# VHH binders against Reelin domain-containing protein 1 (REELD1): the designs that were tried, part 1

Scores and structures below are computed, not measured.

Target 1, 156 residues: Reelin domain-containing protein 1 (REELD1), of Homo sapiens (Human) (a0a1b0gv85r24to179)
Amino acid sequence: FSHGASTVACDDMQPKHIQAQPQHQDSHHITIHTHRTSYAPGDKIPVTVRSSRDFMGFLLQARRVSDHQIAGTFVLIPPHSKLMTCFQEADAVTHSDKSLKRNLSFVWKAPAQPVGDIKFLLSVVQSYFVYWARIESSVVSQQTHSSAHSDDRMEP
Unless a header shows other numbers, all headers, positions and changes below count from the first letter of the chain; antibody chains are not in Kabat numbers.
F, E and O are the ipSAE of ESMFold2-Fast, ESMFold2 and OpenDDE, as the mean of both directions, binder to target and target to binder. V2 is 0.75 times the mean of E and O plus 0.25 times the DockQ between their complexes.
[cut] stands for letters that were removed.
Atom coordinates printed by the task and the answers are left out, and those that the model quotes come from them; centres of patches stay.

## First folded at step 4 (VHH; framework vhh_7ocj_1)

Design h01 (from g2 with T106F)
Fold by ESMFold2-Fast, scan of step 4:
Structure h01 (fold): chain B 156 residues (1-156), chain A 122 residues (1-122)
Amino acid sequence: as target 1 above (156 residues)
Amino acid sequence: QVQLVESGGGLVQAGGSLRLSCAASGFTFSSYAMGWYRQAPGKQRELVAAIYSGGSTRYGDFVKGRFTISRGNAKNTVYLQMNSLSVEDTAVYYCAATEYTIWGDFYEYDYWGQGTQVTVSS
């Protein structure tokens, strides 16, 4: 759509462009920079998308590594974007207009309950026939040490 | 006020030809992608042909080699030349316009005309 991805793209993150195929994964000039390599439940994780080329459309989600389910919500989004609900409110971000974009900064909030390791998935549309689907970030690991798990001694 | 006005539809015998025109107003035509879609009774709307602002074209599988889309930016008009028509081409033909063809299927288009009927008899 000119004003954002549709909810039918929530699962496969593919634009349904007639007679268009996604570009090769290694041909994009886009990186997803997760400013943390690990997170704890409830943490806010800055995420920056950086591109050396202008693009017009995108869809961004965080997915569990274990089962590919969408996890967490977005609490800060850049101009010319909007929150989208795939399964839970604010669990995805898409473009809100056709302005050219290059560097987009987001803040993702981890759920209060543990969901395991996650990675960010991004689909980017430069034009009808030039798009990249499911660009992956590095894995952001859930911290394996719980400060609240079975510790019956309160340290000063 | 955006308007898309289709013309050129009508009755034709199998094997014949028709040329559809779509006159556009209310937007900068040269920057928009233009498309033709069709819908037969009881069927979903399907892509016939599209032409992008730079002149690139795309066609639906059932019309390749028979139909040709073209545009005249000076006249703000898009055309569909339909050759070797068959009864299966009977449908209402819709003109559509979008500044961008970014996401989705036929709902990618921002503006639609009212349609023109094409009926092919054997």
Scores: ipSAE 0.005, ipTM 0.216, lowest interface PAE 9.8, mean pLDDT 80

Design h02 (from g2 with T106Y)
Fold by ESMFold2-Fast, scan of step 4:
Structure h02 (fold): chain B 156 residues (1-156), chain A 122 residues (1-122)
Amino acid sequence: as target 1 above (156 residues)
Amino acid sequence: QVQLVESGGGLVQAGGSLRLSCAASGFTFSSYAMGWYRQAPGKQRELVAAIYSGGSTRYGDFVKGRFTISRGNAKNTVYLQMNSLSVEDTAVYYCAATEYTIWGDYYEYDYWGQGTQVTVSS
């Protein structure tokens, strides 16, 4: 949709364009930068999408590594985007208009209950026939009381 | 006032040819992607062909090699040349225009024509 992805896309994160196929994963010029390599329950994690090329549409989610379920919510989003509900309020972000986008900054909030390791998934639409589905960030590990690891570095 | 006006439809024998035209007014034609869609009775509307502002084209699987889309920016018109027509091509053909189509198909085009009937007989 010109004003955002529909909830039909919540599971596979694909735009469903007629005769369009996802571009090869190695051909995208997009990086998802998590400012931390680990999180604790309730943490707010800055997430930045950086692209060397303009794009018009996107869908962003955080997914559990163990079962691919959507986890957490988004509390800050960039201009020309909007919050979307797949399973719980504000658990995804999508575009709100057709403006060209390149660098987008978000803040993701971890649930109060532990959900395990997560990674961010991004689908990006450059044009109707040119899109990349399910671009992955690095894993952001859940901190544990018994086996905490260092998270002083913010880049992925 | 935005208008898309289709013409060139009609009755044709199987194996014949038709050329559809869509005259556009009320927007900056050269900046818009133009598409042709069709809908047969009891079926969903489907993409026939699209042409982008830069001239690149895309076709539906069942018309590739038989149909050709083109545009004349000086005339604000998009064309669909239909060759080797079969009975299965019988449908109402719609012209559509959009500056951008990001997600989804036909319902996300900004403007639609009223359609022109194409009937192919054996």
Scores: ipSAE 0.005, ipTM 0.194, lowest interface PAE 10.0, mean pLDDT 80

Design h03 (from g2 with T101V T106V)
Fold by ESMFold2-Fast, scan of step 4:
Structure h03 (fold): chain B 156 residues (1-156), chain A 122 residues (1-122)
Amino acid sequence: as target 1 above (156 residues)
Amino acid sequence: QVQLVESGGGLVQAGGSLRLSCAASGFTFSSYAMGWYRQAPGKQRELVAAIYSGGSTRYGDFVKGRFTISRGNAKNTVYLQMNSLSVEDTAVYYCAATEYVIWGDVYEYDYWGQGTQVTVSS
């Protein structure tokens, strides 16, 4: 739709464009930049989409690496976009109009429960016949760390 | 203000040819994607051919090699050349125009013509 992706796209992240097929993955001019390589439960992670070419539509999700389930929510989104619910409120972002877009900035919030490593998936629609499905970001790892200020108090 | 007016339909014998035209007015034609859809009695409306503003085209499998879509931006007109017609091509043919990218169903085109009947006799 001109006003956003349909919830039927939540799983496959494909526009239902009649007779259209996704473009080859090597042909897109898009990067997904995560400003952090790791996260802890509840963290807010800035995510920037950069394109050297204009596009009109998109669908953005964070997915668990282990089972590809959607994880986390979006708490800040750019103009000309809107939150959508696939399985949990605000777990995806899509376009809200047909304006030409480049350099979109988001903030993703990790769940309180550990969900393991994640990556961002993006589908981008330049025109009816020219779209890219499931463009991947680099993996953002769930933090595993020991405190530099270890608690010396021993418990059974 | 927007108008799409189809012409060129009619009765033709199997193996014959027809050329459909769709005259557009009330919008910046060169910026719009144009499509031809058809609907036979009791069937769903389906895409026959589409041409985007940049000139790229797509065809339904049932018409590949037989039909050709083209556009004349100077004349604000989209055309469908139909060759080697069969009785199964009998349908009402609709012209459609959209400025936006579609993320869904066949009816997401912004504007539709009223249709022109094509009847192919055996």
Scores: ipSAE 0.014, ipTM 0.222, lowest interface PAE 8.0, mean pLDDT 82

Design h05 (from g2 with Y100W)
Fold by ESMFold2-Fast, scan of step 4:
Structure h05 (fold): chain B 156 residues (1-156), chain A 122 residues (1-122)
Amino acid sequence: as target 1 above (156 residues)
Amino acid sequence: QVQLVESGGGLVQAGGSLRLSCAASGFTFSSYAMGWYRQAPGKQRELVAAIYSGGSTRYGDFVKGRFTISRGNAKNTVYLQMNSLSVEDTAVYYCAATEWTIWGDTYEYDYWGQGTQVTVSS
C-alpha cells in the first residue's frame, strides 16, 4: 500500500504486485550498514540503509540467524516511515507514504533475553514492477560473556 | 472514468516497424506505472514492456533490443516502438496502468485498454 506494507508481507517480505517479479539480488543499489558487528541483550544498534537510487517503499526487519524468526524492536525511525507489528509491537518498519527515499537511519533495540546472532532483512520497492526482496545485512553477532572462571571475577 | 485508448496497431511485413500509443485519462498519469502486454490466441497474457514514473524500463525476453517503451507525461501517453517485427510478434497488444500503490495487491485496480491487433506476415 502507499501508506505501508501489509502484515501479509511479514513472513516473505514480498509485495503482492500482480505480474511483477523480484529483481535479481546482485542488481540492487543498496547497502545495509550496522555500526556494530556485535550486540548485547538490550543494546540499541544504529542501522543505516543507503541507496544510490531513489525508492518509494520498504520493509525492514531483524531476523534470528538460527531460526529466521523476527527479533527485537525499533525505537527510532526516519521521517516518512512507520512502525508495524508482525509478532511483537514495533518489530518492523515500513514506509508511511510514497515520497522518494535514499538514506534511512534507524535504531534497533535487542531483546532483554538472548536471541543469538541476527541479521537485518530489507525489501525495497522502486516502482510497481521493480523491487528487491530480502536484501541481507552482515550478521550482527550476540556478544558472548560466559566465563568458566566466573568465581575469579565475583570476589571483591 | 478511467480510460486507456490504444492506437497504432495493424498489418506489417516481417522486418517492419510499428509504433503503438496509449492515451490515458481520468487519473494522475505521472504517478502510475504503465505497461504493454500481449496475448496470442490460446496463450497466456505476457509482459512486453513496462515503464515507471522515473523512466526506468523492463522488457520481456523475446522483445529486448527490438522494442522500446517510452512515456510522455505532459501528453498522458505511453508508447511502444516495435522494430524488426517477426511473425511471432503477432498478438493483441494491451495497454495497462497500475496504481503507484506500494506493497499492495493492486491488480483489482489495474486499468486495461481494449487491445489493438498486431499482425506480422511473412
Scores: ipSAE 0.017, ipTM 0.326, lowest interface PAE 5.9, mean pLDDT 82

Design h06 (from g2 with Y100W T106L)
Fold by ESMFold2-Fast, scan of step 4:
Structure h06 (fold): chain B 156 residues (1-156), chain A 122 residues (1-122)
Amino acid sequence: as target 1 above (156 residues)
Amino acid sequence: QVQLVESGGGLVQAGGSLRLSCAASGFTFSSYAMGWYRQAPGKQRELVAAIYSGGSTRYGDFVKGRFTISRGNAKNTVYLQMNSLSVEDTAVYYCAATEWTIWGDLYEYDYWGQGTQVTVSS
């Protein structure tokens, strides 16, 4: 919709545009930059979406690497976007209008309980027939070591 | 203000044809998806046909091959050509509009017309 993705899209992150198909993953002009490579429970992680082309619609979520479930909430969102509830209040962000967008800055808040490694998933709609589904960020690893050395993960 | 005005309904014999029209005003028609729904007595409203801004179409299972949806952007009008009508097609037919150009759903429409009666006699 012009005012945001519907909750039906929470699982597959696909717009249900009739006779449209997602573009190949390698053809998108978009990067998802996570300002950290690791996080601790309760951390706030800045996330920036950058595109070399204008787009109108999007859906952004953080997903567990282990089971693909949505994790965490968004506490800061850019203009022309709105919070969306898939399973927990504010666990997704979508567009709020049809304005052209290129660079979007968000802040994601990790749950208080451990959820393991996560990655951000983004679907982007440039036009009815031109969209990319489930663009992935780099993995953001959960810190498992309270006394950090050269590795944030447990070393055997 | 947004208006959707249906016309072309009426009484027709089984095996006959009707063409419904829906004149739209108050929004940028060419960017909207248009749909036709129907509601038979005692039943829920169901999708008959939809046409998107790019011309792609979707049909309900029981009308596929018999009905054709089309649009005239210059006239701000959507049409439903109904062929090989049967008594089971008797219903009030509703025109609907939504801005499905970005993240649209098949079944959620922003605007609805008042409906036009189609009666098919044996």
Scores: ipSAE 0.016, ipTM 0.295, lowest interface PAE 6.2, mean pLDDT 83

Design h08 (from g2 with S53W)
Fold by ESMFold2-Fast, scan of step 4:
Structure h08 (fold): chain B 156 residues (1-156), chain A 122 residues (1-122)
Amino acid sequence: as target 1 above (156 residues)
Amino acid sequence: QVQLVESGGGLVQAGGSLRLSCAASGFTFSSYAMGWYRQAPGKQRELVAAIYWGGSTRYGDFVKGRFTISRGNAKNTVYLQMNSLSVEDTAVYYCAATEYTIWGDTYEYDYWGQGTQVTVSS
């Protein structure tokens, strides 16, 4: 939709464009930067998306590495985006309009209950026939016991 | 004042050809994807052909090899060349335009024309 992804895309993260195919994974000009390599339950993790080309639409989720289920919620989102519910409130972010986008900053909040290692998945729509599905971030590992202080923790 | 105006429909004998045109106004044509859809009586509207602003094309399975979609950005017009027509191609043909469709279906197009009737006789 021009005003955001529909819940039909929650599972496969593909736009339902008739007879369009996703572009090759190595042809996109997009990176997902997770500002931490590990998290503890309840932590807030900054996530930035950077693109060298304009795009108009997107869908962002955090997924468990073990079973690909959606995990956590988004608590800070950029302009021209909106929270959406796939399975629980605010568990995904999508575009709210067709404005051109390149750099997007988010804050993801880990669930209180352990969900294991996660990675962020991003689908990006440049136009009807030009989209990339399920661009992956690096893995963000779940801490299994008390560890060293995290300098990039989001507060308050 | 956005408008899509189809023309070129009519009556034709099986095996014949028709060329449909869709004149667009009120938006920046060159940045829009354009599509042709058809609807026969009692059936759902289906994709015939689509052309992206960069020139990439897609076709419905029943028309591949017989129909060709093209666009003329200088004239703000999209065309559908229909060859080897059969009675099964009888339908109202609709022109549609969108900047892009995200997680929508064939009904997510931003603009639709009024349709033009194509009737193929045996």
Scores: ipSAE 0.000, ipTM 0.158, lowest interface PAE 13.2, mean pLDDT 78

Design h09 (from g2 with S53Y T106F)
Fold by ESMFold2-Fast, scan of step 4:
Structure h09 (fold): chain B 156 residues (1-156), chain A 122 residues (1-122)
Amino acid sequence: as target 1 above (156 residues)
Amino acid sequence: QVQLVESGGGLVQAGGSLRLSCAASGFTFSSYAMGWYRQAPGKQRELVAAIYYGGSTRYGDFVKGRFTISRGNAKNTVYLQMNSLSVEDTAVYYCAATEYTIWGDFYEYDYWGQGTQVTVSS
């Protein structure tokens, strides 16, 4: 839809575009950057989507690595986007209009209960026939048996 | 300001041909997908044919091989060439336009014409 993905897309993260097929995963010009490579329960993690080309639509979720279930919620979203409920309020973000987008910054909040390692999944629609489904970020590991501080966060 | 105006409908004998035209105005035609739907009395509106930017097409299974959709971007017009018409093709034919859906199905059209009657006699 022009004003966002439907809840039917919550599982497969694919648009229902007649005669369109997702583009090959190696062809996208998009990266998903996380502020950290690890998180603790309840943490707020900045996530930035960067693209070298304009796109119009998207769907962003965080998924557990172990079972691919949706995890956490979004607490800050960029202009021209809106929160979406797949299973829990604000557990996904989608576009709110057809404006061209390139760089989008979000803040994701980890659940209070442990959910293990997660990765962000992004589907992007450049046009009706040109879309990429389930672009993956690097894994963001849950801190379960470590100090409150990460070694990588202590260095300038 | 947006309008879709259909023309070319009428009465034709079985086995004959008709060409429908839909003149569009009030929007950037080249960025829109165009479609033809039809509705017979007491039946649901059904997809006849659709055409996207660049000319790729989709047809309802009941018209494949008989009907051809085309577009003239310079004239802001979409056409439906109907060949080998049968009594079952009798319906009101509607022109529809949608600015390409970016996360949905193509059946959700933004604009509809008022329709043109096609009657096929035996």
Scores: ipSAE 0.015, ipTM 0.290, lowest interface PAE 6.8, mean pLDDT 81

Design h12 (from g2 with S31Y T98D)
Fold by ESMFold2-Fast, scan of step 4:
Structure h12 (fold): chain B 156 residues (1-156), chain A 122 residues (1-122)
Amino acid sequence: as target 1 above (156 residues)
Amino acid sequence: QVQLVESGGGLVQAGGSLRLSCAASGFTFSYYAMGWYRQAPGKQRELVAAIYSGGSTRYGDFVKGRFTISRGNAKNTVYLQMNSLSVEDTAVYYCAADEYTIWGDTYEYDYWGQGTQVTVSS
């Protein structure tokens, strides 16, 4: 755990801290900002995690709203983190060390095939007995229309 | 600074028993997961047993039913009781410590001892 989550945590996103229980959802001081409210297949979506308190460990995934399956991959990750494979290479991100963390920036890449609306799920470990499981972002909707910014460039 | 010191290794006949000890210092022992790994000549290091701060245990498939891990928080020591030893158990045994339990079954330990040799003769 000091060097990251294992694949056994891929489904429930909980540390296997014996006799520890997750903290109440309303007690965390963490937000997940998705920078965009919608995406198209293949899009790269910046995602930032912001916390008012230091934490040591985390596990981040994107999940389909319809069936909770993991979707997409991470293509940029912050220092003191590492890519993890739950079902597809680079489909999750976890901590690589016990350094204190507050603000983490990621880039998530949507699959080429449509997967519908998604949300980001984050589990955070502040200490052995103090963790929050499955903190949710706002839903990021799959676009059914052309983006307002779909103008073609004639020449750079 | 963290220090892990193994003892109790040695030469034993097949079918015999050994008890390994690992004395820990430099950290709050009761908060740490403790483990035993082994490395045989020409082999990769493999998990033998682990014990979490809450007392739950895990074992490598090849030692289940024969080996028992335990901890004494008052003495800052983790133990490995090895029964029904076979030549295949011949290896250097390493004590390891990690703050916070690992999520699931893959172990990445922060601190390692020097190792203690266990040799089982046929």
Scores: ipSAE 0.000, ipTM 0.169, lowest interface PAE 12.2, mean pLDDT 79

Design h14 (from g2 with I102L)
Fold by ESMFold2-Fast, scan of step 4:
Structure h14 (fold): chain B 156 residues (1-156), chain A 122 residues (1-122)
Amino acid sequence: as target 1 above (156 residues)
Amino acid sequence: QVQLVESGGGLVQAGGSLRLSCAASGFTFSSYAMGWYRQAPGKQRELVAAIYSGGSTRYGDFVKGRFTISRGNAKNTVYLQMNSLSVEDTAVYYCAATEYTLWGDTYEYDYWGQGTQVTVSS
């Protein structure tokens, strides 16, 4: 749809374009860059999508590596995008119009509960018959311990 | 105000050719996917051909190799060239437009024309 992906796409992240097939994974010109390679529960992680070619539509989610379940929420999104609810409010981002896009910056917030390692999945629609499904970022590992100082050190 | 106006329908003999035109107004034509559908009496509307804003095309099974869809963005018009017509091609042909469907189905066309009758005789 011109105003965003529908909730039926939450699981497979594919547009329901009749007679269209996803493009080969090797043919996309898109990178998903994360500022951090690890996160702690509740952390905010900047995520930037960069493309050397214009595209019109997208769907972005964070998924657990262990079971592919959607994890976390988006707290900052770029212009011409909107928050979407798949399972939890604001757990996905999609386009809000058909304007041409190349570079999109987001902030993802980790859940307070541990969810393990995650990766970002992106589907991108350049045109009705030209789309790429489930482009993966690098893994963002869950930190096992907070970087804050432990009070344990002060005890005898 | 959105309008789609079909023309070029009529009566032809089997083996003949027709060219349908659909003139569009009231929207940014170059950004829209355009389609041709047909409906014979007592049957559901079926996809004949579709063309997206970038020029890629798709065809229904029964017309592939015989029909060609094209668009003229400068004229806001979509065309359907129909060759080797058979009596089974007899139907009302509808022009359809959808804002480039970024996450939709071809059947979710936003705008439809009134249709133009094509009758193929033996």
Scores: ipSAE 0.014, ipTM 0.239, lowest interface PAE 7.8, mean pLDDT 81

Design h15 (from g2 with I102F)
Fold by ESMFold2-Fast, scan of step 4:
Structure h15 (fold): chain B 156 residues (1-156), chain A 122 residues (1-122)
Amino acid sequence: as target 1 above (156 residues)
Amino acid sequence: QVQLVESGGGLVQAGGSLRLSCAASGFTFSSYAMGWYRQAPGKQRELVAAIYSGGSTRYGDFVKGRFTISRGNAKNTVYLQMNSLSVEDTAVYYCAATEYTFWGDTYEYDYWGQGTQVTVSS
């Protein structure tokens, strides 16, 4: 039984070995909700994945809008998931077992260095045969000015 | 005991054909996805072809149109028909089985065979 996505999926976020039937992007029943629309370096951003249908597996990353490179790390993950390393420790999250999932809550931490605007990318495996790749969240914009003051929201 | 036993490898001239077989035992074959992988010296193991319990297939980009994977559930066997072979197809070919995953590398398969050598001469 699969214990999570392989690191060979880090770049394109596709299942690699045994063919599943890829689904058209418009047919997925999944949303990625970011609880903030902007972030400052070092901020922790709650992220929730909600699906109207059960799924078995997933791969979640944050990607820069400008160059599509992975950015940031995950510091809180839901049960039945595990951290994985694509390029830097804890920069992706995948499933740890085959249990059915619908709602997943995460906390993503922005890097200390500014990386520009980001989006969360999600690939989801519904069953042995059915998946959706590279489901996108809304853009989370980098704050363009220093927010070391109380102007930065630190208390959700 | 789970066992995957490959056969049908050998030496063949470029442009020729070979048929590989993989006989499986020790698990419910009909519920497993079966795959063929290959590894040439100094190269990573790569997907050649895969077939699900329902008959859906996937092929590596370098073999599409030349190779065909099939399965015989009554015989617990998966086959790889290799046509129009080229010297670049020279490798050890491995049979693999998994119940669940279509999201993994070669080491996330549940079971692997020992491999069979295919050598294509020019």
Scores: ipSAE 0.000, ipTM 0.144, lowest interface PAE 12.4, mean pLDDT 78

Design h16 (from g2 with I102V)
Fold by ESMFold2-Fast, scan of step 4:
Structure h16 (fold): chain B 156 residues (1-156), chain A 122 residues (1-122)
Amino acid sequence: as target 1 above (156 residues)
Amino acid sequence: QVQLVESGGGLVQAGGSLRLSCAASGFTFSSYAMGWYRQAPGKQRELVAAIYSGGSTRYGDFVKGRFTISRGNAKNTVYLQMNSLSVEDTAVYYCAATEYTVWGDTYEYDYWGQGTQVTVSS
């Protein structure tokens, strides 16, 4: 769609273009940069997509590492994009037009309830036959009391 | 105002040929992907052929080798040449246009024509 991904793509993040196959994962020129390596419930995490090549369409989600379920919501999105509901309101972001895109900045908000470690998944469409599906970010770990334990455990 | 107007449908005997035309207006034709879909009674609409702005083409498995899609950007027209027609090709044929299928199903186009009936008899 020129105006965004459909909800049919929520699970597999594939554009379903007839006779098109996703490009090899190692051939993409795209990185997903998370400004934090950890988060606490309710935190707002800046996420930047950087590409050395222009692209036209995308679908961005945050997924739980444990069960691959969609987690959290997006609260700030770049121009030429729109919020999308897969499972919960605003839990995905997609393109709103066909303008060329290269660097996109988002803010993702963690749920109030614990969801564990997450990673961002991105699918990118340069053209009908040139797309990459499910590009992964680094893991963003959920802070827990055990992980953020005081020096008392390290300094008997 | 976007308009797609199909022509060239009709009744033809099995083994015959037809050429469908779709005249487009209201948009920059050369930048749009154009497609032909068909729908027989009680069946889902299915892709017959598509031609993209750069000239690459795709065909449904049931028509490969028999049908040819082409476009004339100077005349804002897309064509479907249908050869070796069989009774199974009987359907309403729809012209469709989309500026880019950037995401989603390739079966979804932004604009549709009114359709033209093709009937193949023995």
Scores: ipSAE 0.000, ipTM 0.190, lowest interface PAE 10.5, mean pLDDT 80

Design h17 (from g2 with I102P)
Fold by ESMFold2-Fast, scan of step 4:
Structure h17 (fold): chain B 156 residues (1-156), chain A 122 residues (1-122)
Amino acid sequence: as target 1 above (156 residues)
Amino acid sequence: QVQLVESGGGLVQAGGSLRLSCAASGFTFSSYAMGWYRQAPGKQRELVAAIYSGGSTRYGDFVKGRFTISRGNAKNTVYLQMNSLSVEDTAVYYCAATEYTPWGDTYEYDYWGQGTQVTVSS
């Protein structure tokens, strides 16, 4: 859809284009960069999508590694994008227009309650017949500490 | 051949004001987000202010209400108006540019100026 993904794409993250199928995962020119490799509940994590080729549409979510459920919300999104509700308000981001995009920066906010390790999933539409589904970021691990020990590390 | 050239830095007394300018060349200025960062000795580079291609702005918590970022697309220049300066504002100030919509992290910017020194005396 020209003004963003529909909620029917929330689960499989695929555009519902007739006769179109996703491209092979190794053929995309896209990376998802997370600022950090770990997070604590309530943290805000910058996420940058970088592409060497223009694309028109996208759908971005954070998913729990354990059960693939959507987790967290987006609190800052780039121009030509909009927040989307799959299960909870602002839990996904999609395009708002047909403008060509290459590089997009977001801020994701972790839930207050622990949800475990997460990864970002991105689907990208270059044209009606050329799209990539569920491009994965590196895992962002939830920080945990034992109840018997405190972290005394300090940076000078 | 992208260039960012800062100007307007110098020595000022606490409570004073400075206006920094950054002249940009070699890219389509109006479509880029522009940022100002600062770095004091022994500290990491931190966000001062950012202005997106659409005109929306973002400020670092330590400068909100005192500093104002603006852009002149016709002049390919971004400005930082600094009011009510304090000794803690002493740093090298860097202009940065990116085709993307940054949140404020340094890795989001593709081009950087050489920096201009701002020194605030008590």
Scores: ipSAE 0.000, ipTM 0.114, lowest interface PAE 16.4, mean pLDDT 80

